# Designs tried in a protein design chat: VH-VL binders against Ribosome-recycling factor (frr). Part 6

Target 1, 187 residues: Ribosome-recycling factor (frr), of Petrotoga mobilis (a9bjd6)
Amino acid sequence: MAKRSSYAKEAEEKMKKTLEHFEDELKKVRTGRPTTAIFEDIKVDYYGMPTPINQVATLSVGEERTVVITPWDKKMLEPIEKAINSSNFGFHAINDGNVVRVSFPNPTIEERRKLVKAIKEMLEETKVALRNIRRDDIKKVKEIKNEGSISEDEAKKFEEEIQEILKENEDEAEKIFQRKEKEIMES
Below, E stands for the ipSAE of ESMFold2; O stands for the ipSAE of OpenDDE; V2 stands for 0.75 times the mean of E and O plus 0.25 times the DockQ between their complexes.

## First folded at step 1 (VH-VL)

Design p1 (framework fv_pozelimab)
Fold by ESMFold2-Fast, scan of step 1:
Order: sequence, then C-alpha cells, then structure tokens
Structure p1 (fold): chain C 187 residues (1-187), chain A 120 residues (1-120), chain B 107 residues (1-107)
Amino acid sequence: as target 1 above (187 residues)
Amino acid sequence: QVQLQESGPGLVKPSETLSLTCTVSGGSISSYYWTWIRQPPGKGLEWIGYIYYSGNTNYNPSLKSRATISVDTSKNQFSLKLSSVTAADTAVYYCARDYYDSSGYYFDYWGQGTLVTVSS
Amino acid sequence: AIQMTQSPSSLSASVGDRVTITCRASQGIRNDLGWYQQKPGKAPKLLIYAASSLQSGVPSRFAGRGSGTDFTLTISSLQPEDFATYYCLQDYNYPWTFGQGTKVEIK
C-alpha cells in the first residue's frame, strides 16, 4: 500500500473525529421504534443508592408500541416512574400498580421526512467541516513548501493524499447518513 | 489536451471476464480520479466505479462483486475487469476523468467508447 | 440509491426555439448536479456542473438552474448542433446516478 505522509495522517485523524461526532449526533435522533435500551441505564434511588433500572426491574417490549418495566420490588414503581418522567428524553411513564408503561408514538410520514431533512442538514454541516480540514491542511503543506522544508513534488504528493482522504471521508459520511435515513423511514 | 482511448476485445463469451484498458495521453494520470461508465444499447448511462491514481477504488454496488478497476501510472493507463459476464453486460463502455474540486465531481474528459458484445 | 427522473422523455423543437428540460431527484442533492449532452454514436460531453456553472467552451445559450430536488436545463435559442440526448447526473451520493435522458429531436 502507498505510505501516507504525516500531513495526510493528521487530516485523516481530524476527519475521523468529525465522522465520530456526526455518528454520535445521529444516535440522539429518535426513530420511534420501541426499545428497552434507552431506559436500562436511567438511575433510580434504590435504598439511597443511584441504581440503573435494569438492576431493579425487567424491561420488555409490549403490545401497542409500549415498553413495559416490571420491578422486582413494587416499592420501585414510583421511583422508576419519576426517574423516567424527570429525564430529558421526552417520554411519559405511567404506573398502573404492577408495571411502569412507556408509550412510543409512531411518527407520521411527514414527521419522518422532517427527521430525514434534519439529519441531512447535519450531513451537510459535516461535509463543510471535512472540507475545512482539507483546506487548513493543504494550507499547512503550502507554508512548509514556501519555507523550503519540502520540495514542490513532495508538496503536490501531500496535497493529493489529503484530497483522496477527503473523498474517502465524504463517502463514509454519506454511508452513515444512509443507514440512519433507512432506520427512520423503515421504523 | 487530455485524450482518453478505450481498448479491448469487442466480443466476450458468457461466463468469461471482460477486460478493457483506457490509455490517457496529453496529460498525466497522476493526481486525478478515473472512472468507467457503460451504456447498454438504447438505454441510459450507468456508473461502474472509479479509481484514484494511488489505487483506491469505489464501485457501484450493483457491480461491486464482479468489477475490478486497476491503474498503471508508469503506462498512463487504467483498466476494468468485469467477471462472469452475461448478455446484460452488452454495452458501450466509456472511460472518463472524474474531476473533483470544491464545486463537486464531474466528468470533464471522456473516451470515444468501445462496444462490448457478450455472445457465444 | 438516489433516483433521477427527467421530463420529458423526448421533445420535438425547431431551430431558434427555447427548450427546457427538467430533472427531479428522489431526495435533496443541494446543487450537486451536472448536465451532459450525447449525440448519436458519440461520448457524452459535460455542459454544466454544480447545477448552474457553465463548462469552459460550452455556448452561453445553455443554462442550468435549481437546487435541492428540482433542476432545469434551458437552451435559449436551439441550434442545429443541439439536437441530442441530454442527461442529468447527481454527484451528491454514491452510487452516482444518471437520469434516463431527454431526447431533443427536429420537428
């Protein structure tokens, strides 16, 4: 394989971090599909100790797009209900005396399109960030060439490597977006 | 002035591998992306894939399992191999330069195209 | 994959006419759209990139407009050499996809 310069590796590392940030932001976008995973780590007060819900209750996906949380100790019903309702996730939990139920509304087709539009705007911001990294790194290469530390041939090679890395990372950003778009539209 | 010229056999038997080469003249193959595009008779254009002069490739998912693009910078050439061909692969095959800048991607120079017929 | 739909599939026009061809993307592609001209038996030729930027050497009678999902190519005064098939291409997401083409024929 061709060995990449330190300038190309710097660009590659910065772009990798940009894509990781993009992927993390996409995880926050709600798809509407019922899942227990989002509740498992919410802390409840269990005899004075903050304790994850999955250590005091069984969680399952029930009928009618509802997550059902069954605590092993009925005294935990109210603490679980309060913890979920106090979270900033926007869920509404209901305690029926035996279980805590959390309903997941189905997004309409129009709501799904709005979510896709929002993540598309995030993709565009990500691409701008990637192109800014390329611009800054190419500028650095040109400065070093002007100082006489590298040859014109070396500078051209490093700029070409940086351009190649940009195309690879733009392609990866598009792939990350496509996976999330599919998740939103199919859920 | 950059010019591209496709070459390869015009007739390939079903199940065999088609092999095409694009020769670049009037400019260096280095520092650019290069692409293959095909057009079945009477139909539209289909992008096959690209290669950067360093060897990095990207392929249309519809052809990825069968297509291989390679580059030889010393000969100023790049090539396409498409395995397990069928009659559906009968098409005019074009090579083109895939120019990339801040404005995006576009194909600024094309070869004349070469017709490949898949028939026994 | 992004689907590109061109309208009309064909049209008949006379020299001197204003011709407009439409291209619609199945999702937003910003201005990442090119227009290509193909004459019978010839390779396609780039006319416009980035939705509205005229390629060097292409006559000014060709103009592209649009962004997002809706794009147009306009030929302000059709010349004899303009009878051809025109393709749009989105360069927003891989795989790169072409429209099905619009054939501009002599009346």
Scores: ipSAE 0.000, ipTM 0.436, lowest interface PAE 14.1, mean pLDDT 84

Design p10 (framework fv_pozelimab)
Fold by ESMFold2-Fast, scan of step 1:
Structure p10 (fold): chain C 187 residues (1-187), chain A 121 residues (1-121), chain B 107 residues (1-107)
Amino acid sequence: as target 1 above (187 residues)
Amino acid sequence: QVQLQESGPGLVKPSETLSLTCTVSGDSISSYYWTWIRQPPGKGLEWIGYIYHSGSTNYNPSLKSRATISVDTSKNQFSLKLSSVTAADTAVYYCARVPYGDYEGWYFDLWGQGTLVTVSS
Amino acid sequence: AIQMTQSPSSLSASVGDRVTITCRASQGIRNDLGWYQQKPGKAPKLLIYAASSLQSGVPSRFAGRGSGTDFTLTISSLQPEDFATYYCLQDYNFPRTFGQGTKVEIK
């Protein structure tokens, strides 16, 4: 449609937030692809002050599926290594005297399938949330119609717009899922 | 009783555009997704794509560059256009209904009788 | 795309026989599987949806089972009208994909 109603726009905004939440949850799923993001904000003891790693070191993706952490001060090698190894994310950091390396093992095909199954369950939960938004917004439109604030034809038009937005967002959720599935299976 | 009926020319020349229409009778086209499926003679079934009454579509990637599905809610019809046809597009074309509900599956609960399209000079 | 493989491609059976057709998905599809019956010259007809749910109006001799990757359609006592080709369809992901079909022929 050229212009959507306020009810449709409200549904669209809520669904957009739902898809953003889905994307954020997918970022937590480890794909075996090396990433610096999970290490950047780990606190390390820098001369008695807890300091994020990204403020005392450069992080980069290196060869052989590793994240390479290069501290600006070589005295930080041991503290960084210990901070990562003491964290709860289950990676092993190794200090080679010049940098700290964190290895990302390649998942097996069976492990990749488990990850795909987990994200598919997240997709289904997301679709349920989208349908709940559609249901709640249609209920609101029907209540406003019953109050006499809009006509029956207007209510039908708004319900159709909300239904269209649901379909668009379900399709977008599917695409988000497929992108992550590809990342898991091909990385 | 709800019925689906395909209509189209039956014969299309290579390189031309195939145009088919599905007429829905006995109920409104609203509240359902509508789909096209085809079957080459003696072969299996291939899903082409779907449309919702709002105009939202999704296509089989193998046909996406050539296929267009449209809906006319005032006539209670939806249509398929398939461009640049070849002999490989010779098939019985079916339209079918996909129930809207809990988004629990995309099963095809009602089918048209099918229309044979032959691509030949 | 998800590949659907049916087994066998054809079988011969007699009226009254128990017939089992299998369908295997190339990846997990939960219970998002339907079974369709097609008689010569006719449109396919939905028999089973959601792997095991019998469509309204379909005889109770048809039963579907399975989840994940392995699915079966069973006809407990084959009738003359059941000689047809049967297709499975996954509706888990786009594009929707059918199995190649299983032809049930008279012995």
Scores: ipSAE 0.000, ipTM 0.429, lowest interface PAE 17.7, mean pLDDT 83

Design p3 (framework fv_pozelimab)
Fold by ESMFold2-Fast, scan of step 1:
Order: sequence, then structure tokens, then C-alpha cells
Structure p3 (fold): chain C 187 residues (1-187), chain A 120 residues (1-120), chain B 107 residues (1-107)
Amino acid sequence: as target 1 above (187 residues)
Amino acid sequence: QVQLQESGPGLVKPSETLSLTCTVSGGSISDYYWTWIRQPPGKGLEWIGYIYDSGSTNYNPSLKSRATISVDTSKNQFSLKLSSVTAADTAVYYCARGPRYSSSWYFDLWGQGTLVTVSS
Amino acid sequence: AIQMTQSPSSLSASVGDRVTITCRASQGIRNYLGWYQQKPGKAPKLLIYAASSLQSGVPSRFAGRGSGTDFTLTISSLQPEDFATYYCLQHNSYPLTFGQGTKVEIK
């Protein structure tokens, strides 16, 4: 209907905030991107002194999902390559004689499935939160009916409005989930 | 019992588009990944791609420029179109069921396969 | 793409023999490997998932082992119905890739 009760409007506002929170949480779920941060503090032997890579080389994000490490001194190419390859981060560094390149693989199928499972759990938590809003608002409507402030017919109308808003927001939560799932699986 | 059945032409001319449909019976197409796999006569298996009920697809890079997988949840079917076919596309084409989103990837249910011959 | 290499490409064995088939990945795939059996003229059938887990309904004489890059499928006490081609499949990374197959012929 064009005009809904103040109780339905309250439910609608609370559910809107719940969906916004869901969208914000999904934005934090990423498939992983090339980053220099994990390499910057790896130690290399620089003339007998353990030295972070970012103090002997320039690191940048290059094309084709690679991190390019350009040492100031070409003698550091091999030590940097070895340090990265021996790190427990699981990367394979390649020294081409001028720079060290580290490829960032696309997420594995199982990693993508873990991400999809995580966001599906977030969807179910979101639906629980939506149903809790519906439950609490219907309880409120029943309390004001029992106080005599509204009729039984009015209470039933308000409860039906709240139920309709729940369905609309559950459907919207599903759509938000489907968009993010597609992003994860197609990237 | 859930079953898969491929259907499509037995013969396709070079340069034309191959169109195959997989019908899912005995269960819902929802919540699963659905896939196409092919096998040239006397050779091994090659994964073509998948589709999820949301419409999300992923393709083998070797076929991505020519392959399109679509799903019709109302008909409980999913389909493969492969354009610009050549004799190298002659194969038995299988449809198969992949995982639900929370499962590791296995193909636990397969169609019987349909032989497609590309010839003039 | 991750290349899957099976060894041997074919073998012949007597009923009752222990048969071992190997599968090697060109990169680490953890335990994201399945084994499939294909009998002549039929669709493949899942035998083993997660490198070592036996699929429901599959005889206990089939066993998978391995992780990382090296995997084996063992058939203890080979039976006549085990005449088939066996394929490994990695599902660690897209595109999904199969090994070239190992044909098992019963003498």
C-alpha cells in the first residue's frame, strides 16, 4: 500500500540499516589483490646486515597481477629472489636480471568456495536479524493492541504490513548476496 | 533420483554454432554448479566451463571466446553454445553436476554423453 | 594452467593383483584432487574426492593417497569390473584440468 503505519515504517528503517550493514561487510570480502605490503619487511642480507627489502629496493604493483621489485643495486637481485622464495608466504619470485617479479595467482577454486560459504553465512545471519526486527515490531503492535490503543483489525493490518516489508528485505538480501557471489566466482 | 540428459544435433557443419541442452530431472537445478565436459574420440577429458543458478559462469580459457553457457531454472535446463566449430570440436559432450556453494568441487552426477561430429 | 600427468599411460594386470596409478601436478594443489573411473562407452564415475576420501558406494579396494603434487590411486585385489580408464582431476585452480588417463586392462 501507498501509506503504511508508523510501526511498518520503523521496521522498514531498521531493516534498511541491516541491509546496509550487510553490503558494507561484503565490501570487506575481497578475492585478493597484488600488494607490496607483504614483501616490504622481508629481510635480506645486505653486506652482512639483515635489511628489509623496502630499504634496498623499490616495490610497485605492475601489470598482469605482479609485484615488481627493483633493487637499487643489481647484486641484490639474487638475495631478494631467494628471500621471497624461502619465505612462508608461498610466493614464487622470478629474477629476470633487472627486476624481481612476483605473480599473484587468482584465488583457487577452494578459496573462492570458502569466500562464498562465508558470505552465505553472512546472508543467513542477516536474515535472522531481519526476522528479529519483524518479531520485535509485531510484539510491539500486540502490546499496544492489548493496551486498547488500537483495534484488533488495525493490529492485524500492521502485522501484515510488517510481514510484507520482511519479505521485500529478505528478497533484497538475496539479490545483494547473488551479486557478490557472482563477483567472487567470476573474478 | 536426479538424472541428467544431454540433447542436441549429432552433426554440425564447420563454422556453424553447436548447441546442446542438459535437462535435469528428479531434482531442482537451484544451489548447484552445472558443468560441461567433452572428450574427443579416443582421447581424454576437457573441462569446458560451469554455470551457477545465479547465471555466474566461468570458462576454460581455451574455449572462452567461443563458448556460452546459460541456465533456464524454469525449465530445469542448462545449455552450451560453441561457435565457429571445426573438426577439432568433434567429441562426446557430457553435462555434469558440480558442488553446492559450500562443497569441494566433484562431479558426482553425469549425463550419458552425446556425440557431436563436426563434418561437411 | 596446472598440468596433470598420469603414470603409467596403460597397464595390464591379473585379477587379484595390486595396481597403483600415479598422478603428478605441475604446481601444488593441496588435497584438491579427485579420481574418476570411465568404462568403455560410459560416462566417468567419481571414485575418490579430496585425494583420499572414498565416494559412497565405491568398493573399499580403491584407495587414494597424496597431497601437494604427488598422488596415487591404488586398487587392491583387481577385479574384472575394474577394466577401465582412470583419470585424476585437480580442482585447486581454474581451469579444471584432468590427467591424460591410465588404461587398466585385465589379462
Scores: ipSAE 0.000, ipTM 0.452, lowest interface PAE 16.4, mean pLDDT 84

Design p4 (framework fv_pozelimab; at its last look DockQ between E and O 0.03; V2 from the best seeds 0.00; counts 0 for: pae O 13.0 > 2, grease 19.3 > 18.9, placed apart)
Fold by ESMFold2-Fast, scan of step 1:
Structure p4 (fold): chain C 187 residues (1-187), chain A 121 residues (1-121), chain B 107 residues (1-107)
Amino acid sequence: as target 1 above (187 residues)
Amino acid sequence: QVQLQESGPGLVKPSETLSLTCTVSGGSIRSYYWTWIRQPPGKGLEWIGYIYYTGSTNYNPSLKSRATISVDTSKNQFSLKLSSVTAADTAVYYCAKEGYDFWSGYSFDYWGQGTLVTVSS
Amino acid sequence: AIQMTQSPSSLSASVGDRVTITCRASQDIRNDLGWYQQKPGKAPKLLIYAASSLQSGVPSRFAGRGSGTDFTLTISSLQPEDFATYYCLQDYSYPRTFGQGTKVEIK
């Protein structure tokens, strides 16, 4: 029901792939935000068998930038503490007799701003890529019009469609950036 | 040259919400982090929180449950709302710009002149 | 939260004196510290950033030193316009925390 030309659809596909690439690049930027994910698959000895922590304990993000690990069996407190402390992640786990707590360091202002600057540069590169797609597709529309295959009125409509799609994708790129920036700065 | 100007009511009743606005001129509100700082009469400075044009915020934990900072890029303004006020919230409220580049560091390089808010019945 | 402690809370000095104010952080903040001057009825003004870098337009008689947890602000030859309250602020991590202030008053 949406009456968009094949030229507009081509632009949509290219811009969608550009935004997917931007999202994938942002996922590689680690924020230092407290997360259970990095602990879930650490192996602990459970009756002589290496077992992931998420199969012997509940993990949750608590207050004060802390991951709280609550084992179903209190005898697992020490093994979990030791496994985390011996991991390559550089965290210090504390066993209080009921749970294991892992504190995440508070990122420096410099570290946060450096990450924001990096993802802002990625956003600007993404916007340039989107505008290049628009430019190239409008050029193709003008070439087809000059060949006489479409009318001047049709060419104008197709160019307007491509401009509308650019605006939609620039707005989406901005929203993708804003979500990642919030993750960095509100942690 | 960036300039900041606070505005809002000078008197707020206990239990009500304090609302202040900072108007930015001479620079893009989209380029920097913007902060609120307060100073009770005769006392020191207390950081309240910041905002970025994206709507991203961070608050002093002591005020997080009551403070909300928002930004309006179309008006070049950012605002503070502080709910459930008491006499302890009586203070001069300042808005300020955070330096964001290597040369100025992350210090507060430009400040508004401040606005006194008195909480009294 | 990082606690910033200033010493002294107040001092009396004469024009021409060398004045030193100290700021101590409860943990290592590298060189992420600023110094601010506040005159009665006015907003604070940035003097020093990154512990030792003089802000543009600030007189050279102001100097900051230190790293880690111990910092000083020195005014080498106090002028009449320097009678004010001085604050340190850590630029290391959130939440931002100020020292309690040091009032420099006329002797």
Scores: ipSAE 0.487, ipTM 0.800, lowest interface PAE 2.3, mean pLDDT 89
Fold by OpenDDE, look of step 2:
Structure p4 (fold): chain C 187 residues (1-187), chain A 121 residues (1-121), chain B 107 residues (1-107)
Amino acid sequence: as target 1 above (187 residues)
Amino acid sequence: QVQLQESGPGLVKPSETLSLTCTVSGGSIRSYYWTWIRQPPGKGLEWIGYIYYTGSTNYNPSLKSRATISVDTSKNQFSLKLSSVTAADTAVYYCAKEGYDFWSGYSFDYWGQGTLVTVSS
Amino acid sequence: AIQMTQSPSSLSASVGDRVTITCRASQDIRNDLGWYQQKPGKAPKLLIYAASSLQSGVPSRFAGRGSGTDFTLTISSLQPEDFATYYCLQDYSYPRTFGQGTKVEIK
């Protein structure tokens, strides 16, 4: 593959950042799938020190759509339970004397569809952003051409490169979306 | 949907500076190129120049010495200043957005309503 | 600057007529040409871009043709709302330049 021009590379970089942002935003969408990741930011009082749960307990996905939190010290059962129940995540933790169990409600099909609709909108917005980058960068190339800094042939080549990059990134955005959709529908 | 609106004095004295502002809504000014175009009464259209949000500008050579286009991203607007005006500068002034098609180049797909500026003593 | 010569400057036609407007560029502009419609007291409206691509929402009776230096706008069957002034625009290079316009009047 021929080496891409500096103009195309610039466009590619911007588009990649756009995709990264898209992916990051998707991570914020809760699919209802039991996951230990949501507890990463929850801290418990460990002998007077706010400590992340994952540093005082082992977390694992359990049966029946639960996350099981096994503290290394049983004295931490109640603090962990309280920390989770007091969090704004809306989860309910139960201390059974050995472990803390957090139940993940099974989303209804309507809820799943609503989530898919939401991420679809996010996808469309992302695509718009990608296309805008293309437009702006191709415009830049044309401007440079018109200024006499590059030939018409060079400009066309650069434009084609940018167009190709757009297609690649649009395809990638679609793949990202599809993965998330699958997660939502099959969670 | 992108909307553009011109604003500024409708009357300017000869030798003074014409100043107009275009306010963009429904879209970020950080995208696309933004253009000024004018039309004397009963006459054709004349491209004045454009600006990109980075400050990059291009002017019609016929007006380059007198025209200054600026952008304020915080206000989502761009402006035109035309110095040393004469009666010949009397026109309806339009701000416009350049549209894009990969195979066709750039045309003006969105326009303001235009504002008449009359140069008179 | 690229010169755009539009013809005719004006024409009279009746509803239902086929109308053809031409635009000639002083140099090869490939397909970088747009057509605009302007009604009195209104901003120009984009009809055709890339010489032959119909802008969204524009009736199919409008058609653009041409490449290089010679271009045409055709209205297959003139409607009452089509009486206006039409302009071609080259967007091949800067400065952007318009044709002088063609006024389509009612016969």
Scores: ipSAE 0.016, ipTM 0.534, lowest interface PAE 8.7, mean pLDDT 90
Fold by ESMFold2, look of step 2:
Structure p4 (fold): chain C 187 residues (1-187), chain A 121 residues (1-121), chain B 107 residues (1-107)
Amino acid sequence: as target 1 above (187 residues)
Amino acid sequence: QVQLQESGPGLVKPSETLSLTCTVSGGSIRSYYWTWIRQPPGKGLEWIGYIYYTGSTNYNPSLKSRATISVDTSKNQFSLKLSSVTAADTAVYYCAKEGYDFWSGYSFDYWGQGTLVTVSS
Amino acid sequence: AIQMTQSPSSLSASVGDRVTITCRASQDIRNDLGWYQQKPGKAPKLLIYAASSLQSGVPSRFAGRGSGTDFTLTISSLQPEDFATYYCLQDYSYPRTFGQGTKVEIK
């Protein structure tokens, strides 16, 4: 088939969302490189409202394995420092009156191996989610076959199309994992 | 350890809308299919339908015109609305997790305890 | 929709008996069948998936067999805790459909 069916496109959309979620979770896992992405889920009080740090400050990678957080309003320095120091990330933030600096010490080889194990588990969960999407969409195709809307041969073609999409997305998930694994082990 | 708990009114008047919520704890609502099943007193089980966390749904054709399943990922919850109810809709309503699990296999092994909804005048 | 015909509707048995319950699908469903146990006032519990695979934590006296249209659940030596109602469920096609149930009672 030169063009995918509407059933295959629905499967594709759901699997794309699953991969996006996997990538989002991976960016929270530290590497040997300083990164600002790990702070995206941390919120601070901004005039009484829980607000993501990146909406009240500029985050950049500084020298000496640091992340530099520059709030647009200097009244936010202490709330940002407190929010980072009270988080479960285990980083130590230092407020110098102009910026908040967070140090990223170089992980040991043992720490890196533990991180790789954690992201491998995330990969396996992602593959389970992809396979559940395939199972669901195949059952939908069989339903319309049973209703008489498509032939058995058409149903087999649609099922094969869904299986191809699964393989493509499992391959992409593996590539995403391997890229992150390399970042963890080699940086 | 995923747990599911149904909540909502136990009594509903005929012609009104039955509304139930299932709260998922001990795991994320993402990545799985979330299902409603019902059982009239003394009778068998009927699959109502499911929702995927992105909002995609599928319904038993026998209930499709009246059933709506929705999800709130921020609250880790999903819900059932069944409109225009009659006495025939009196049943124990279960929520369940559908899909393969990385550790424990497949399908409806994670069920809520069930909640009786009675439709009476 | 795929009709699941379960038999018998009820049976009486003694502790230690071998019990066999059948489930027949109205079309080929390959091995996409589960068996569930339900005790009064409780949610169903999965025993067997994929026709013959034992769910984690389920005693080995439960065995599922079959493929295609004809399936069986066998309890090789009935225990007091096995008195319950048993359901089959197909997972081959939507809508998902259950058998009518088989009540296993103490003789």
Scores: ipSAE 0.389, ipTM 0.744, lowest interface PAE 3.1, mean pLDDT 86
ESMFold2 (binder alone), look of step 2: mean pLDDT 91; pTM 0.937
ESMFold2, look of step 5: ipSAE 0.284; ipTM 0.667
ESMFold2 (binder alone), look of step 5: mean pLDDT 91; pTM 0.939
OpenDDE, look of step 5: ipSAE 0.000; ipTM 0.520

Design p5 (framework fv_pozelimab)
Fold by ESMFold2-Fast, scan of step 1:
Structure p5 (fold): chain C 187 residues (1-187), chain A 121 residues (1-121), chain B 107 residues (1-107)
Amino acid sequence: as target 1 above (187 residues)
Amino acid sequence: QVQLQESGPGLVKPSETLSLTCTVSGGSISSYYWTWIRQPPGKGLEWIGYIHYSGSTNYNPSLKSRATISVDTSKNQFSLKLSSVTAADTAVYYCARDQGWELLEYYFDYWGQGTLVTVSS
Amino acid sequence: AIQMTQSPSSLSASVGDRVTITCRASQGISNDLGWYQQKPGKAPKLLIYAASSLQSGVPSRFAGRGSGTDFTLTISSLQPEDFATYYCLQDYNYPLTFGQGTKVEIK
């Protein structure tokens, strides 16, 4: 790692945060893979109290395309099944006497293409944010130079460092996008 | 004095790749941003993209899937390749230096004379 | 993309006239605007950057003003060599976008 100026490191930190936000946004984009999160907070009647499913049952992803809900008290099987079937999520829950199972359909090719388009738009928004960070930080460098705190040559060096950091982060954003695109198209 | 000169074929067939080179003289390519701009006959200007001397590029989204800009510091040149051309790509192509490096502003202080590229059979 | 609209698209003027050209951005661009002059058969030439800063070697009769969305280029006393097409360019955000151009013609 080359030792970079404090101005370049500030840009680097802001861009790193921007990429972390991009990764977090992409984690919210679902490939149609089974997830327990949808069911965890659905309320069921537990001894007269509305209680989230995750407080009366263990939820796990079973074999491909199913979520398995195992209540600690088997009296909760029917209430859980009915709560899920009554939800607006459009899932069909089946109670087999030991667990409740929920099946997830595979996303269609058209649905996958829609998801890829959405994440491509997120990538472009992320690149705009990265460029704005570069511009703002270079502007700060120029203002400091104009105040006489750094030389003209130092200002040019810092701008070049910031531009290199932008290139690195744009490339990383592209790689993050490609990994998510592959996940969507292959799952 | 800094001078820029475009070179490349004046005629390109539809579906082929347009390749243009800009030669920089009177100054080093190892500084500044370097850009391509085009102008269809009788129309306005359209920014294609830039390359920083470090190799960092940025493209107009309308052309990103077809455009590639590269820099060759050993030859003091930078180049544009535009794939899958159509009649809509007929234009005068300019290379220019972006002096935004000095002032945080993107401004094009030196331009090549422009080269007309006609896309037809 | 940020759209840049110039007004008028063309105008006729005489030597010695004061000429004003307007450029409007579809969103706020701070002062990140340049003005370029293009004569027939020639490459564009930078006149003004950062909305109001005169490029070295450009005559002082050219002046730029504005901020945000509304910008003007003024030529205080038009000279024969000023008959040309003028373009504004925003450099606030990518892609960089030009206005459609304003042609200044001799009366």
Scores: ipSAE 0.000, ipTM 0.436, lowest interface PAE 16.5, mean pLDDT 83

Design p6 (framework fv_pozelimab)
Fold by ESMFold2-Fast, scan of step 1:
Structure p6 (fold): chain C 187 residues (1-187), chain A 122 residues (1-122), chain B 107 residues (1-107)
Amino acid sequence: as target 1 above (187 residues)
Amino acid sequence: QVQLQESGPGLVKPSETLSLTCTVSGGSISGYYWTWIRQPPGKGLEWIGYIYYSGTTNYNPSLKSRATISVDTSKNQFSLKLSSVTAADTAVYYCARDLYYYDSSGYSFDYWGQGTLVTVSS
Amino acid sequence: AIQMTQSPSSLSASVGDRVTITCRASQGIRNDLGWYQQKPGKAPKLLIYGASSLQSGVPSRFAGRGSGTDFTLTISSLQPEDFATYYCLQHNNYPWTFGQGTKVEIK
């Protein structure tokens, strides 16, 4: 286990906060995500009564831009499929015998590229923020050295620790970006 | 139903380049990540690398100097080349689709090829 | 690289038993973990993604739980077709890494 200075620990905490902010900002980059909301209130015939889908089925967002509708009674599979396909929303519903699946329109390749470009710009901004933290903390170490509070060897050690933490956090930012890129490009 | 099938020579000589192709059917290669995984006889699984249909790649650092993955969207295929092979590269090679689930927040290798055994021997 | 360690490496069980397999990551991986089943001579099959989400078509007797570094796969009421080797895989950090596998054998 590496024992790190208080300066390195401060840099680490600031950089962790920066990565959390990056992750939060990526959540705001919408790909036109599938939503259950549009289907919840569609009416189906349930024992002679028009009944909202959310009162006869569980709706969830599944894999690959798909809303999965699981009726509590399998007899409702065909009515739900028909109601969605007959709606003016332009979705195509498929009944597989257990659930009804509704796929959302995929963004075009060009639209996905634009979204990837946007998150790449956010990654670069995040890396700049990380490097600014490193710069400011190294400046602090040099000031303390010049005041005579620490030796030149100690200053060098603290600067090396801060640079190691930057490298770790830049690598982590890249991984966060790659995860979101995968989400955008996989539909 | 998506199906993947590996193809390539079953025997490769030491120091040569191993070349494998994965053919995807029942679905488009476009919009997905595609990966290669290998398994030496009697051992566990090792991830080799992935390619996104647009050409972006990432590799296991242990293999990066020797591995090249490419994609041909017109043929619905992606391929692996592994240079300078040795007996340690003898393994069953699998291709697979690497899928990310949006709100379920999970990655998966959801479809796999049957695997092809590659033996490195003189 | 993130090291994935499974426990036990092998176990013997009878049909109807409850089986639990563990997987530990050398660092936090959130819920970026999948479980795969491999039968002799066949490709691995996805059972669980996102640590706890059951793949479509997989029997409900399979369940995953955990987050961070400690994960479990449970098979309630083991069936004859469940005798296989099980692998965990982390998708949190490149390179993607598998556990060494847990072989579930008939008693």
Scores: ipSAE 0.000, ipTM 0.428, lowest interface PAE 19.4, mean pLDDT 83

